# VHH binders against Protein EXORDIUM-like 6 (EXL6), part 26

Target 1, 305 residues: Protein EXORDIUM-like 6 (EXL6), of Arabidopsis thaliana (Mouse-ear cress) (q9m8t8)
Amino acid sequence: REPPSQIPNGTLDLSLLWYGQFTPTQKERVHDFIESLNFDAKEGLDPKVSAWWKVVESYQERFEVKDIYRQKKSNRTVAPRIKVKVVRSYVDEKMKYGKELTMGNGEKLVETAIGNMSKVVPVVLLSAQVRAHGVGFCDGTCQHNALAKIKGQKEPRRYIMVSNPEVECPGECAWPFHTADKGPRGMTYQPASGEVGADALVIQLATGLADLATNPDLTKSLFKSETTPYNDDVKKNHESSSMYIVDPATKCTRVFGSGAFPGFTGRIRVDPITGGAFNSHGINHLKFLIPSIWDPKTKSCWTPM
Below, E stands for the ipSAE of ESMFold2; O stands for the ipSAE of OpenDDE; V2 stands for 0.75 times the mean of E and O plus 0.25 times the DockQ between their complexes.

## First folded at step 13 (VHH; framework vhh_8pnl_2)

Design r2 (from n3 with N58Y; at its last look DockQ between E and O 0.88; V2 from the best seeds 0.79)
Fold by ESMFold2, look of step 13:
Structure r2 (fold): chain B 305 residues (1-305), chain A 122 residues (1-122)
Amino acid sequence: as target 1 above (305 residues)
Amino acid sequence: QGQLVESGGGLVQPGGSLRLSCADAGRYFSRYVMAWYRQAPGKERELVAWITQGGETYYADFVKGRFTISRDNAKSTLYLQMNSLKPEDTAMYYCAAGYEIYMYSPDRFDYWGQGTRVTVSA
């Protein structure tokens, strides 16, 4: 066969907006998780957060998604390596738009996170003080990967929104670190960081990043690359986006290990010294619980362990 | 890893130049928003400039293009190139670092240096 075509490696530049009050652990946990995505050290313990990220980076090719959905095939390509970087981190400690989010205020937070930057992914992190039900949280949704229309821009912008669920909906969005309120009641575990909100935010952010990074329309736009491996006739409108798996990490909500079923995380580990639950290792020997990724070939979730 | 050490201060004539440096030996330097502040005798500490993790810069209005903030993540060093110095630039200059910029608490940084003196003769 022909050798794989080369594509440029790139970065995924995140602009964080912390809305409300957060503990140092919550902030540090998120930064440590993001750094762990890029951390490819041979001495680190398996499963690695970076190995999980490599599955995300190679999603289209690894699971043969283009062939499954009858997309026109190009020559085999090497998946890009995506370095994830925080390029700005703002805190609105006074919550300018209040504690009760609406669709309109939610989009204003996204605009604030973007600022004047044309090539960032805005990430809005909502504190436990915020009621986010008005933007769709706590009704089967514990994180957003969505589009916002930005005033003065022709194209809508993709964003990630996550919320510390400790107050508003811990039984829905902090599982497995809290008992479930609806559906199958699950087992509970202790958060590896010692804070439910910190580890819930990581699960939500990991889900949003994976869903974003597996979307070929967004990754082409974010890298400013003219040499993408996607050289087929797929159109850049609503129909062009219908030729891929939508939100494959969200599709595996509440699956963290092999053998998962409603009410059971699947096989995960518990640190016998600290009691914290995890399925992956990051920087500084830190342990994280991160989501699984939908495998359309097997119609099941690819799990970290 | 949170110890910041400034250098490069001194005496200079009006119109002269200085380059301030701020070194941090920690591995997390690239995660920080870095800033320069100054404090003249009897005055409150004020922001001179900051630079984000991604290289976005902000300058106080009094800078008027005379100063340039930059960073070298490989050397874990923050710089302030100060040109066209004026007597009113006389102050202690401090570097500061943190993960975040606080919109309503602009002086809220996790780490501060001890400062380096800059004196511009009248």
Scores: ipSAE 0.671, ipTM 0.839, lowest interface PAE 0.8, mean pLDDT 82
Fold by OpenDDE, look of step 13:
Structure r2 (fold): chain B 305 residues (1-305), chain A 122 residues (1-122)
Amino acid sequence: as target 1 above (305 residues)
Amino acid sequence: QGQLVESGGGLVQPGGSLRLSCADAGRYFSRYVMAWYRQAPGKERELVAWITQGGETYYADFVKGRFTISRDNAKSTLYLQMNSLKPEDTAMYYCAAGYEIYMYSPDRFDYWGQGTRVTVSA
């Protein structure tokens, strides 16, 4: 019996809500990235975004997540594919709930993103006009992978919300395209797309998607409104305070290549023409800088490079 | 960028049926929200229906269950099945494509076809 916690049908149907005004580049970059997750053509350049996504998929093979902090080795020999698709895309260009979001308004946005669809993953993207401190952004949080209570639904719905990394804590959320707010000031890089907001947004979206996909239970999240992922019980069981974050991508924040250390991304590539930093290729040979993923076997952050 | 080409229009009697098609020659059909519009002689263009990437649909009030919008992403084609046609349905029917549904500008689409004429007459 496939554990109930598996991604249904091997698909992630994304419902995008663009809250505010976004540039064409931002929108295009997000779509390009999403399509790149499943783009595995031979003609594609290595390393591939899809290879990165395969690592995410491999969690289904390697581990069975029974508890939010417990992973057991799966008996599966082959990890099922996770197809990611945008099934709807809405724009709230007037920002119905204002520019400053409260937790309550955040939930309403999630509801809006869901609409009448029962099996979608709502992804709420916040524009540069929006401040979402009230939803808990900044202070180490650049994206939310959480549960929202939706009116009329018995069970809370998992969602991803991404704040604008250029505006909200850019030193944290837009690094390495922005100078770090805290810690060692390392090198800053240029985004491959030419827009910090676009590429940084993709990093955060990628982080959220990876975390969601590696947690096969789409109805459960480590980030519940009622519970903090930093439960004292988890603290007791882990020798290191750094192990509080179990989500594989979030655990490896600010690691983009091998040899990373505070203030240094690790080994990444720079496009000689554009000067853009990247560590992977997507559709149409587009270059992306994507986050690393925790490898529980090696106990290290895996990167495409 | 999508090139939209409508087909399937023609002359039909009241109560008859037509199936309109809209083919997109572009690479990004699956990214589009698709819509049908119509424009009757002397009237403004009006939304008939739209369908999201995943198949969520919206219909104008005048449709009243008579029309069905659908899409085949594999074929990059949008359809409008029109049943129980009325003389009031006589119009040029246009296919439209956009990347998003704007909540406060529902008529905002990025690409348009040339249209196909539907005439309902006894």
Scores: ipSAE 0.860, ipTM 0.940, lowest interface PAE 0.4, mean pLDDT 87
ESMFold2 (binder alone), look of step 13: mean pLDDT 81; pTM 0.835

Design r3 (from n3 with S105T; at its last look DockQ between E and O 0.86; V2 from the best seeds 0.80)
Fold by ESMFold2, look of step 13:
Structure r3 (fold): chain B 305 residues (1-305), chain A 122 residues (1-122)
Amino acid sequence: as target 1 above (305 residues)
Amino acid sequence: QGQLVESGGGLVQPGGSLRLSCADAGRYFSRYVMAWYRQAPGKERELVAWITQGGETNYADFVKGRFTISRDNAKSTLYLQMNSLKPEDTAMYYCAAGYEIYMYTPDRFDYWGQGTRVTVSA
């Protein structure tokens, strides 16, 4: 009889810091991917990057968001949207801290990406010139979604860090565009952009954004409103849920399509003209290869195709 | 390809005000960091202000709160409100655009307008 409570849309404001030298293709590919997350037009080809992002958004149906807004139960709950925007893009073309980063220097780059902005997600992109092993790359990890302590702030800040892996660890972090270091060597593919580094950065960024956007602390920040008429008291302790998992895109590392197994991406497409591998479509008819998302109900990876 | 076109320059008395506009018909205006530069006769081109995609601003020290940069993404237009104008503000004013701010090459922008002349009488 009464309409259900409306959960407001969230925003994810990104502050990019490009550390080192990047090609125009690498920069444009990242910007195009980010914009493709918001591209929900009826026009265009399926599967869409935005449909993949809607799966990420569906994790916002967690107990705590519904409890904050006292949303009425239904079999078809409305997932709140997250609009993703770049609000600043800086380039440190001289690499202030050099090519060999430490954990401390990595955190200073995060501080630089934050600047004076109170509500942004810093995204640090390390060029292929950077030896990022000192900040935890290439040792089982190809992207960071983590917390940094920021001087002068009481709470740590969530950040994403990615590193172009084409020089330092392509066999670990640029697969399937390079042969794998471990396990079955399998089949490799060409990057849709024509640059291994550009498409590897997109995979890493997509993984980091998905893991960040599903994090409970960020979910609370995205949907609290000072003008909301509803109580936002939540239980300080919560039970496990079949839908709630930590880092659902990282959990599906190297899975890009249905039927994946070690050495095989799963079912993906190859553009017959360019030879580029993809599993999704974005703005301007661009094609992207993006990671899968763990589905705790099926105990398997949800794949774009 | 978008092109930047400035307007709103002219002759003004000391202490007066002008509002400069910079229009771009391109579809990518919202992706750009936008900037105003100026060049007086015999001097090097210098930054006046920039504004990021998200609306964060930065001003040259000589502005001292007299100028305000703003943007309207719906109209694809950049503005510079100039108040308390001084004779030393006399220059050609240029609009510039790019995707990124380069920390060590501050005038590295991909697109530049032709300029609009501002003259503050002595």
Scores: ipSAE 0.700, ipTM 0.848, lowest interface PAE 0.6, mean pLDDT 82
Fold by OpenDDE, look of step 13:
Structure r3 (fold): chain B 305 residues (1-305), chain A 122 residues (1-122)
Amino acid sequence: as target 1 above (305 residues)
Amino acid sequence: QGQLVESGGGLVQPGGSLRLSCADAGRYFSRYVMAWYRQAPGKERELVAWITQGGETNYADFVKGRFTISRDNAKSTLYLQMNSLKPEDTAMYYCAAGYEIYMYTPDRFDYWGQGTRVTVSA
């Protein structure tokens, strides 16, 4: 029996909670990106964000991931489409739980994002005013893709939490729009939107969404241990062969184009007018820089370029 | 940017029903949280109901199950079905749109219609 997919009917209904104050550009960019995931009109420019998302969808067709190294070919002939839409959007402009988040408060935010909706994916976005080291951000984590225990629910709920990349470890989380904190200092690029926080936020959101969509059952599908949840402890063991993170987008962190290596994004494009870096197009010909996704067939990080 | 146009208002007897519509001519209807407000003569504007992008609804206490807010994203239209109308429901009814629900400022919307008048009288 196929484990119950947290993606009912091929849809990801996102419930957004904006925790803190965000710029209009940040909000718009996130919405534009989300809509771009399913935007595949012929008039659109290539490469498309939607093509990237199709690769995510293809995980349903090509592979049933049971282990980091064990992949089973799916018997499905066609990968189901995954439609992504925002079904709820709330702003906590006063930051009810303060500017310093604890794990407990983080869970409360997830609960707030869920509300009374049972089938939504809560996405908690943290503003620049918020620090969330207590939730496990930084030190290799730019987005938190995990399970939360929600009061009144029997099963933990999958959620995505994204910290503000401009303030929370920007050298790590806002790269390549920010100078890297560690490792080779490569070229820094300009964001296509004009705001580092907006485009970097999209990168992290994209990473989280891809990982969620490819691994809807976090505890069962992409870890060596059937019982090992993806948590902050994984960060400590990146060097250990035993707890290697297999989430497709996270695995390919900092790869944005072909030929990438430490300090180099790979082949990406720069808008000649705006100077913004991009590797894909979304709705209304908007340019995005989106992360790469692990391709288990080629055993490489796939990028639109 | 959305242009909101309300319709469906009119004169109705107590106990009667009306269905209000709000059409958005913009491209981003599906992104909006939508709301109905009303303003009675000599009174402040008050929230009637709101509906999220996905259809989550909230109603003012005075609605008491008499009104139903709904939306058709394909038609970019917001609706308010009003049943069991009372003279106290007489007001100008306004459609509002916003991108988010602000938890502490629920009356914060980005776009407003011109309103449609509802008169409940014997």
Scores: ipSAE 0.859, ipTM 0.940, lowest interface PAE 0.4, mean pLDDT 87
ESMFold2 (binder alone), look of step 13: mean pLDDT 81; pTM 0.833

Design r4 (from n3 with S30D; at its last look DockQ between E and O 0.81; V2 from the best seeds 0.79)
Fold by OpenDDE, look of step 13:
Structure r4 (fold): chain B 305 residues (1-305), chain A 122 residues (1-122)
Amino acid sequence: as target 1 above (305 residues)
Amino acid sequence: QGQLVESGGGLVQPGGSLRLSCADAGRYFDRYVMAWYRQAPGKERELVAWITQGGETNYADFVKGRFTISRDNAKSTLYLQMNSLKPEDTAMYYCAAGYEIYMYSPDRFDYWGQGTRVTVSA
């Protein structure tokens, strides 16, 4: 019996909690990106964000995770679509729990994001005013894709939490829009939106969403003890000498195009007018730089470019 | 960014019912949290109800189950079903739209309609 998919009816209903002060660009960019996931109109420009999302969806068709080491080809002929919608958007500008988050406060934010809704995915976005080292950010973690124990609920709830990439380890979390803190210093790019915090936030959100959609149960690791040629930092975060758990998007951190290597994004495009870096198009021809996703067939990080 | 246009107001007897509508001509109705406000003569504007993008609702205390806020995203329309109307419900009713619910500023909305008048009188 297939474990009950936490993606009911092929939908990801997102409940957003904006914790702190955000710019209009940040908010708009996030919304635009989310809508772009399912925007596949013919008039849209290629490559599409939605094509990227289709790869995420394809995990449902191509692979069935039976155990932590084996993926079985699914008997499904067509991968179900995953529609992503914002069903709730709350802002806590006062930062009720302060600017320095503890693990406990983080959980409270998740609770706040959930509210009274039983089937939503809470997404907690932290503003530049917030420091969340206490929640485990930085040191290789730019976004949390985890389970939270919620009061009154029997089962832990999946959540995504994203710290502000401009202030929380920007060399790691805002790359390639920021100089890398560690490793080879490659070329830095301009964000397509004009705001590093907005585009970097989208990268981290995209990573989290992809990982969530490909591994909704989180209790089962899609990739265990596999080497990643692209992200050595991920290896460091897992103390277990021989076994680390990595989700498909996280596995491909810092890969944005073909031919990527440490310090190099891979093949991406630069808008000749804005100078912004991008590798995909969303709604209204908006340009996005989105992360890569591991392709188990090719054993490589797939990008739109 | 669309114009909000309210309709459905009118004169009704106490205990009567009205259904208000708010149509948005914009492209982003599904992005909005929507709300109904009212302003009685000589009184401040007050929140009646709001509804999230996903349909979560909240009501003012004076509603007491008499009103129902709903939305049709396909039609880009917000509704307020008002039952058991009282003379105290006489007011101009306004539709409002915003992208987020501010937890500590619930009256913060980005767009407003022109209003529709509701008069409850014997």
Scores: ipSAE 0.848, ipTM 0.934, lowest interface PAE 0.4, mean pLDDT 87
Fold by ESMFold2, look of step 13:
Structure r4 (fold): chain B 305 residues (1-305), chain A 122 residues (1-122)
Amino acid sequence: as target 1 above (305 residues)
Amino acid sequence: QGQLVESGGGLVQPGGSLRLSCADAGRYFDRYVMAWYRQAPGKERELVAWITQGGETNYADFVKGRFTISRDNAKSTLYLQMNSLKPEDTAMYYCAAGYEIYMYSPDRFDYWGQGTRVTVSA
């Protein structure tokens, strides 16, 4: 009997730049969420953040990534594991470019997060005091997974930008922890961390990471080797795939559980001790509320619960 | 949460070498940026070197290639290899750890060891 085919495992190295003032809870919450993506211990409670991440990892089977590695096609393929690690975390506590972010200053923050590292995903986190409307936040956008042109580089760099929304646009980007600006004023919930900003940042980061990791363009960074005959044709190969779904976590914005509709998160739980809302478990028995991911097979949002 | 214990200090003649170690009993060693600081008698504490979670290093100007910072995540241990030691290197050496490097407060670390003494006698 032949064993299942294995797509090689990969890593996702994050370089964090914290722009402005953040509480210890906000920083710890983000670090704990990132570690929870890799946590697959049997003693932890279900549903797990890592089980959600495995759904993200499974998208690699749908993008014909195995053809990049010239793998033998079979009816059984084991999805890769993608380990997520913070390789640098910088804080600009004085906000060098001020509290009003522009497109130009936004690009400079991405450049700062990259530094001299050629193979990282820069993640810029904006504090609550930063006005990010100038880079497109709060008008239908609560996180970025985008490309930036970096001075001195011929290829643009993929980045994630998130913003603590509790001051500028809590009704758009901190729901369900704040009353929604548009649509039904449904039930609101308490954040499991005790801080609206901390849990809103996690939702935004989770969305950005899922959209980034399901994007075929990242595949050449994760799985391409110097021995492959690849010469920048990977983008052309995966652009024609009928299975490609643009930003599948963003497609499920405001869906956190089964049966969601405008004003209702879907089925989620409330911690009986803290009153905090959640749909998944991470390290140290921590509870997280994380977004859903579009599933093209069911044509619906896959939910943790 | 983290507990940092330095070792490897002692008395050394000028031109000699020492290797300092800093062991972390905590469970988050690989999340930390790690640093060495020193404090000579009557002087303020100063950065010697730091190393990021991903292995990027930075050294104070006075090191001038004489010291090497490194980390072993499997052993949860930080090292400082000190070569070509001078009497000016006499100080208490401290290990520090945190999740972030603060651009405008470089000595802002969450955890500090109690230090190990290095004496370079003429």
Scores: ipSAE 0.709, ipTM 0.856, lowest interface PAE 0.7, mean pLDDT 83
ESMFold2 (binder alone), look of step 13: mean pLDDT 81; pTM 0.827

Design r5 (from n3 with G54S; at its last look DockQ between E and O 0.75; V2 from the best seeds 0.63)
Fold by OpenDDE, look of step 13:
Parts: structure tokens; C-alpha cells; sequence
Structure r5 (fold): chain B 305 residues (1-305), chain A 122 residues (1-122)
């Protein structure tokens, strides 16, 4: 019996809630990115976003989490595909619960995103008008990958919530498109879409999706005791905590290419026409800068570049 | 960008049936929430039904199980099966498409068709 924490039927059905006002570019970029996860056509340019997603999928094949500290090789010969699709998209421009979110209101947003659907992954995206410090954003958190108690449901529901990276700790959450708030100040890059908020939002969403897909059960951390060579901020924040959850994408925060170190993204590409930074291609040859994923085999942060 | 074209309208007797179609020539049909609206002469446009990307449906109260909204993503086509038609159903029927459902602006869609006329008369 597949553990209940497994992604059912190899699909991630996303229910998006856009809370606040978003630009068309932000919305389009998110949709384009999501579709790019499963776009692996031969005509596509390399490296592909889908290749990145395949690494996420490979966790199902190569590793089985037996406990919080041990990974066992899976007996699976082929990693199941994880199809990602948007099944619903809501916009709350009025911001029903206000611009300052509390934890309680955050949960209500998750509920709103779920609606009447029992098997969706709610993704709550917060606009630039929204402040969500009360939900725990900033201070090392750019996206929430967590469980919410939903009224009427017995089991908590997994959700992703992303704050607006342009306004909520932009030096952290919008890097490398924004000057870092802390640590070495490296080179800043231009977003491929032309909007910092759009591309940074995608980075955070990608991080959340990867973490969700690789660790569907948040109670079982893959790397609780593992040291992260690339995310000192995470170390600092959890130094006093004996138990913290670090998922594969979060573990590799701020790594976008090979040779990354504090203040340096690693090897990435710059579009000669737009000046936009990217490390992968999606649908319609769109260029994306996507985060890295921890590879337990190589014990390194894997990037398309 | 979606170009929506409605078809299937016509004259039908009370109690009759019609099937409306809305074809989208765009590439992103699967991204859209789709809806049918109608506008009777001298009345405001009103929602008939909508269907999400996943196929979740919602109907106006006046539908009362008589109409069925469906979609074929492979064909980029939206349908409205209308049964047990009444004279009150006489209207121009419009197809609408949008990327999102606006919670407080249910009539906000990105694309609209030109409409197809449905006349229910004895």
C-alpha cells in the first residue's frame, strides 16, 4: 500500500488563489512556468524546466524516506511522472481579509483556495498590497509549504503560500533580481520576463512545488539533520531548534547554477537581447530562472546549468 | 488570445432542445474558465453556467437541471446542452472565457463571443 502521503495518481492539481492585484505578466509567468514543468517536447530548448522537474520526480524512484534521517533506495525502476496542472484559479482583488494577514486569515485563504475540491493543492499567491508577516513570512521564509487545518476535514491539507517577493523581504525573496539584504552583495540580474515580481514569484513557487512533490508528508523531513552548505540563513534560523524541516529545494536556496556560493548564483545564462537571467527553458522557448534541488546521491544542489 | 465563436442557436418549440457550441481558436483553451451568458431583449446579461478548467460546473438558479455545460479541451470547444426549453429562455447566448474566476466580479471574463440567438416559441 502506497503510503497515504504519496501524490495520488501522479498528479498535482493546483488550485490557485490570487489574493490581491497582480499584473498580467505575473499571472502569465506563473501559468507558463507550471505548464513548462511537463513540457518536454523535442523541439524545446535545453536545458528544460521539465528536466528540472524530472529530478523532482526521481525522488520517487531513487529514494524512499523510511525515517527522518535515512533514505532507502526505492525498488521502483521508473519514477512515476508527476503531472502538474491548474484546475482552478481564483482572484480576490478585494482582499476580503484585508492587507495584513494573520495566521487565521491565512488559513481562510487556504480554505478559499480549496473550495469544494478534496484533492487539490491550494496555492495562495499574495500580491504586493499584502503583508503577511503575521503568517510567518520573511526572516528566512519566502514561501510557505505547510499544513493547514481545514474546517470539516479530518486531515490537514498541504498548501503553498507565496508572499510577494518584491515587497516581502525582497533582498531575500527576490534575489538575485534584487540586492541582497544580508550577506555578500553580489551581482544582481534582470528578470527574463522583465518583471522582478513575476520571476521572483516563480522562483518561490518552484521552490514550494518541488518541496511539496519531494516531500508530500511534511511530518517526515528528508534532511532534518543534514547540513546545508549553501543556505547559512537556514542554519542560523534553526540553530536553536532541534527539529526543523528542510526540504530539497529549500535546502538549496539561492543556488541557481554550478559553482554557486554566498553572493553568487552560480553559472547562469543571460539573454543577449533582453538581458534576462535564466537557467532553463519552458514552453514556447520561454526562459526561466528556477531554483536548485538537492541531490542526495551527489550530495549537492542540482541545477540545469 | 482566444477568439470565441458560438453556434447552435435557432428556433425551437417549447420543451425542445438545443446544443450550443463555442469554439476557441486560441492555444490556451485549457487554461480558461468558461461560461455561458444570455441576454434577453430588454434585459441585462445574466450568467447561465460556468465550468472550470477541471470541469467543475456551476449553474444559475433558473437552469434547474435543464442545461448542462461541458467542455472538450482537445477540441477547444465549450458546450451548452439545453433541454426543456421555455419561452423565457429566448435570448442571445454568449460564450465567455477567462483565466481566473474573479470572486467579486463574476462577469469579468477576458474574452467574449459574438453570441448565438436562441428563440423558443410555439
Amino acid sequence: as target 1 above (305 residues)
Amino acid sequence: QGQLVESGGGLVQPGGSLRLSCADAGRYFSRYVMAWYRQAPGKERELVAWITQSGETNYADFVKGRFTISRDNAKSTLYLQMNSLKPEDTAMYYCAAGYEIYMYSPDRFDYWGQGTRVTVSA
Scores: ipSAE 0.654, ipTM 0.834, lowest interface PAE 0.4, mean pLDDT 86
Fold by ESMFold2, look of step 13:
Structure r5 (fold): chain B 305 residues (1-305), chain A 122 residues (1-122)
Amino acid sequence: as target 1 above (305 residues)
Amino acid sequence: QGQLVESGGGLVQPGGSLRLSCADAGRYFSRYVMAWYRQAPGKERELVAWITQSGETNYADFVKGRFTISRDNAKSTLYLQMNSLKPEDTAMYYCAAGYEIYMYSPDRFDYWGQGTRVTVSA
C-alpha cells in the first residue's frame, strides 16, 4: 500500500522473553524503564528518560522519515514520537535449552519471543544463571542488536538480546556498578535499584533500543501503514541514508555524563538517600543510569547530564 | 496496586449465557496480561483464557469457541463472554493479572480477584 504523505507517530511493539530466574527488582526495573521512555510529565524532575528518548527519535527527522514518506517541502519539522509498548511478556523459568546457550539455541529463543506476531521486536533477556558467551556476550559485547533467520520467514528479523552480567562478566558488562577488569579501580557506583543486575539490564536494553530505533530499515517499518503486514518492497528493504550512524548508543559505550573518558563515567548524580548513581528520572520518581547517544552534528556523545 | 473485583456471575440454565466482568481500581490496568481461571468444587484451579496487553488471546481446550475473553483499557475492565453454558462450567471464576505469563507456572500472577460464582443447573 502507498505510504502516507506525512510523518506520523509510530509504535515500537516489544515482545519480551525472560529466560531463567529473575528477581522482582530486575523485572520491575525493565518495565519501569520502558514506561519512562514516553513519560513527559512537567512535574517530573530533569533530566528525563523521555528527553533521552527524544534524542533517539530525532534521528528519524535527519535521514529516514523524510525520505520514506517523501515529505521534503518543509524545513521546520518536529521529530515524530515513537511509543514503546510491551505487547507480550513470557518467562521460561525452567530454561528449556539449559544454562549453556549456543548461537542456534539463542535464535530459537528469538523465534519464541516472536511467536505468530509479524511486527514485533523480540527482546530476549538472559538471567544471571546463563552462560551467555556462547551467544556473543562478554567478548567486547554487552548487548546484542542483530538479525536472525526465522524458520518459515523469508526475511530475517531484528532482535535485541540482553544478559544479566553479574555472574559471568561483571567487570566487563556491569561497570560502573562493579570494578572494571581494566582501567581506573576507584570509579564504581551503587546501582539505584539496589541490584547490579537490574541496572545493568537497563543500560543494555537502553543501548539496544536506541541502536534499533535509529536503524533505517526499522524506521521504514515504523512509519509505513501499520495495518498492513510487512512487504518485501525493494525500496523498503534496501534504502539507507547517507548520514546513517551505525549503532549510535553502542558507539558511546561507558559514557554516562559530560566529561567522560575511559574508566570515568562523566558527571552523574548520586541519590543522597539510597546512594544510587543516576543521570535521569523516569516514572514514579525513579532514577536511572542510562547510556549516551552519538551525535553526528557535534561528533561527540550526547549525554543526559 | 491492582485491586481486582469480579462480577456478573449467577445461576443460568444449560445453553444460556453470562458475561463476567473484572474491574481494576488501580491505574496500571493497561500494563497487565489478564486471565480468567475457574475452580469447580473439589477440583484444581484451571486456566480458562488469557489476553495480552495488545489483545492477543489464548483459550483452554474445553472452551471450544463458547467463551470470548476481551478487555477495555479505557474502562480498566476485563470481560469473559460465556455462551452455550453446560453444567460442567459450574465453578468459581477468578480474574488474574500480572506483567508476565510464566511458561511452566501459568497460575503465577501478581494479583487475583476473590471470584464470582457461576452455576449452570443440571
Scores: ipSAE 0.518, ipTM 0.737, lowest interface PAE 1.2, mean pLDDT 81
ESMFold2 (binder alone), look of step 13: mean pLDDT 81; pTM 0.831

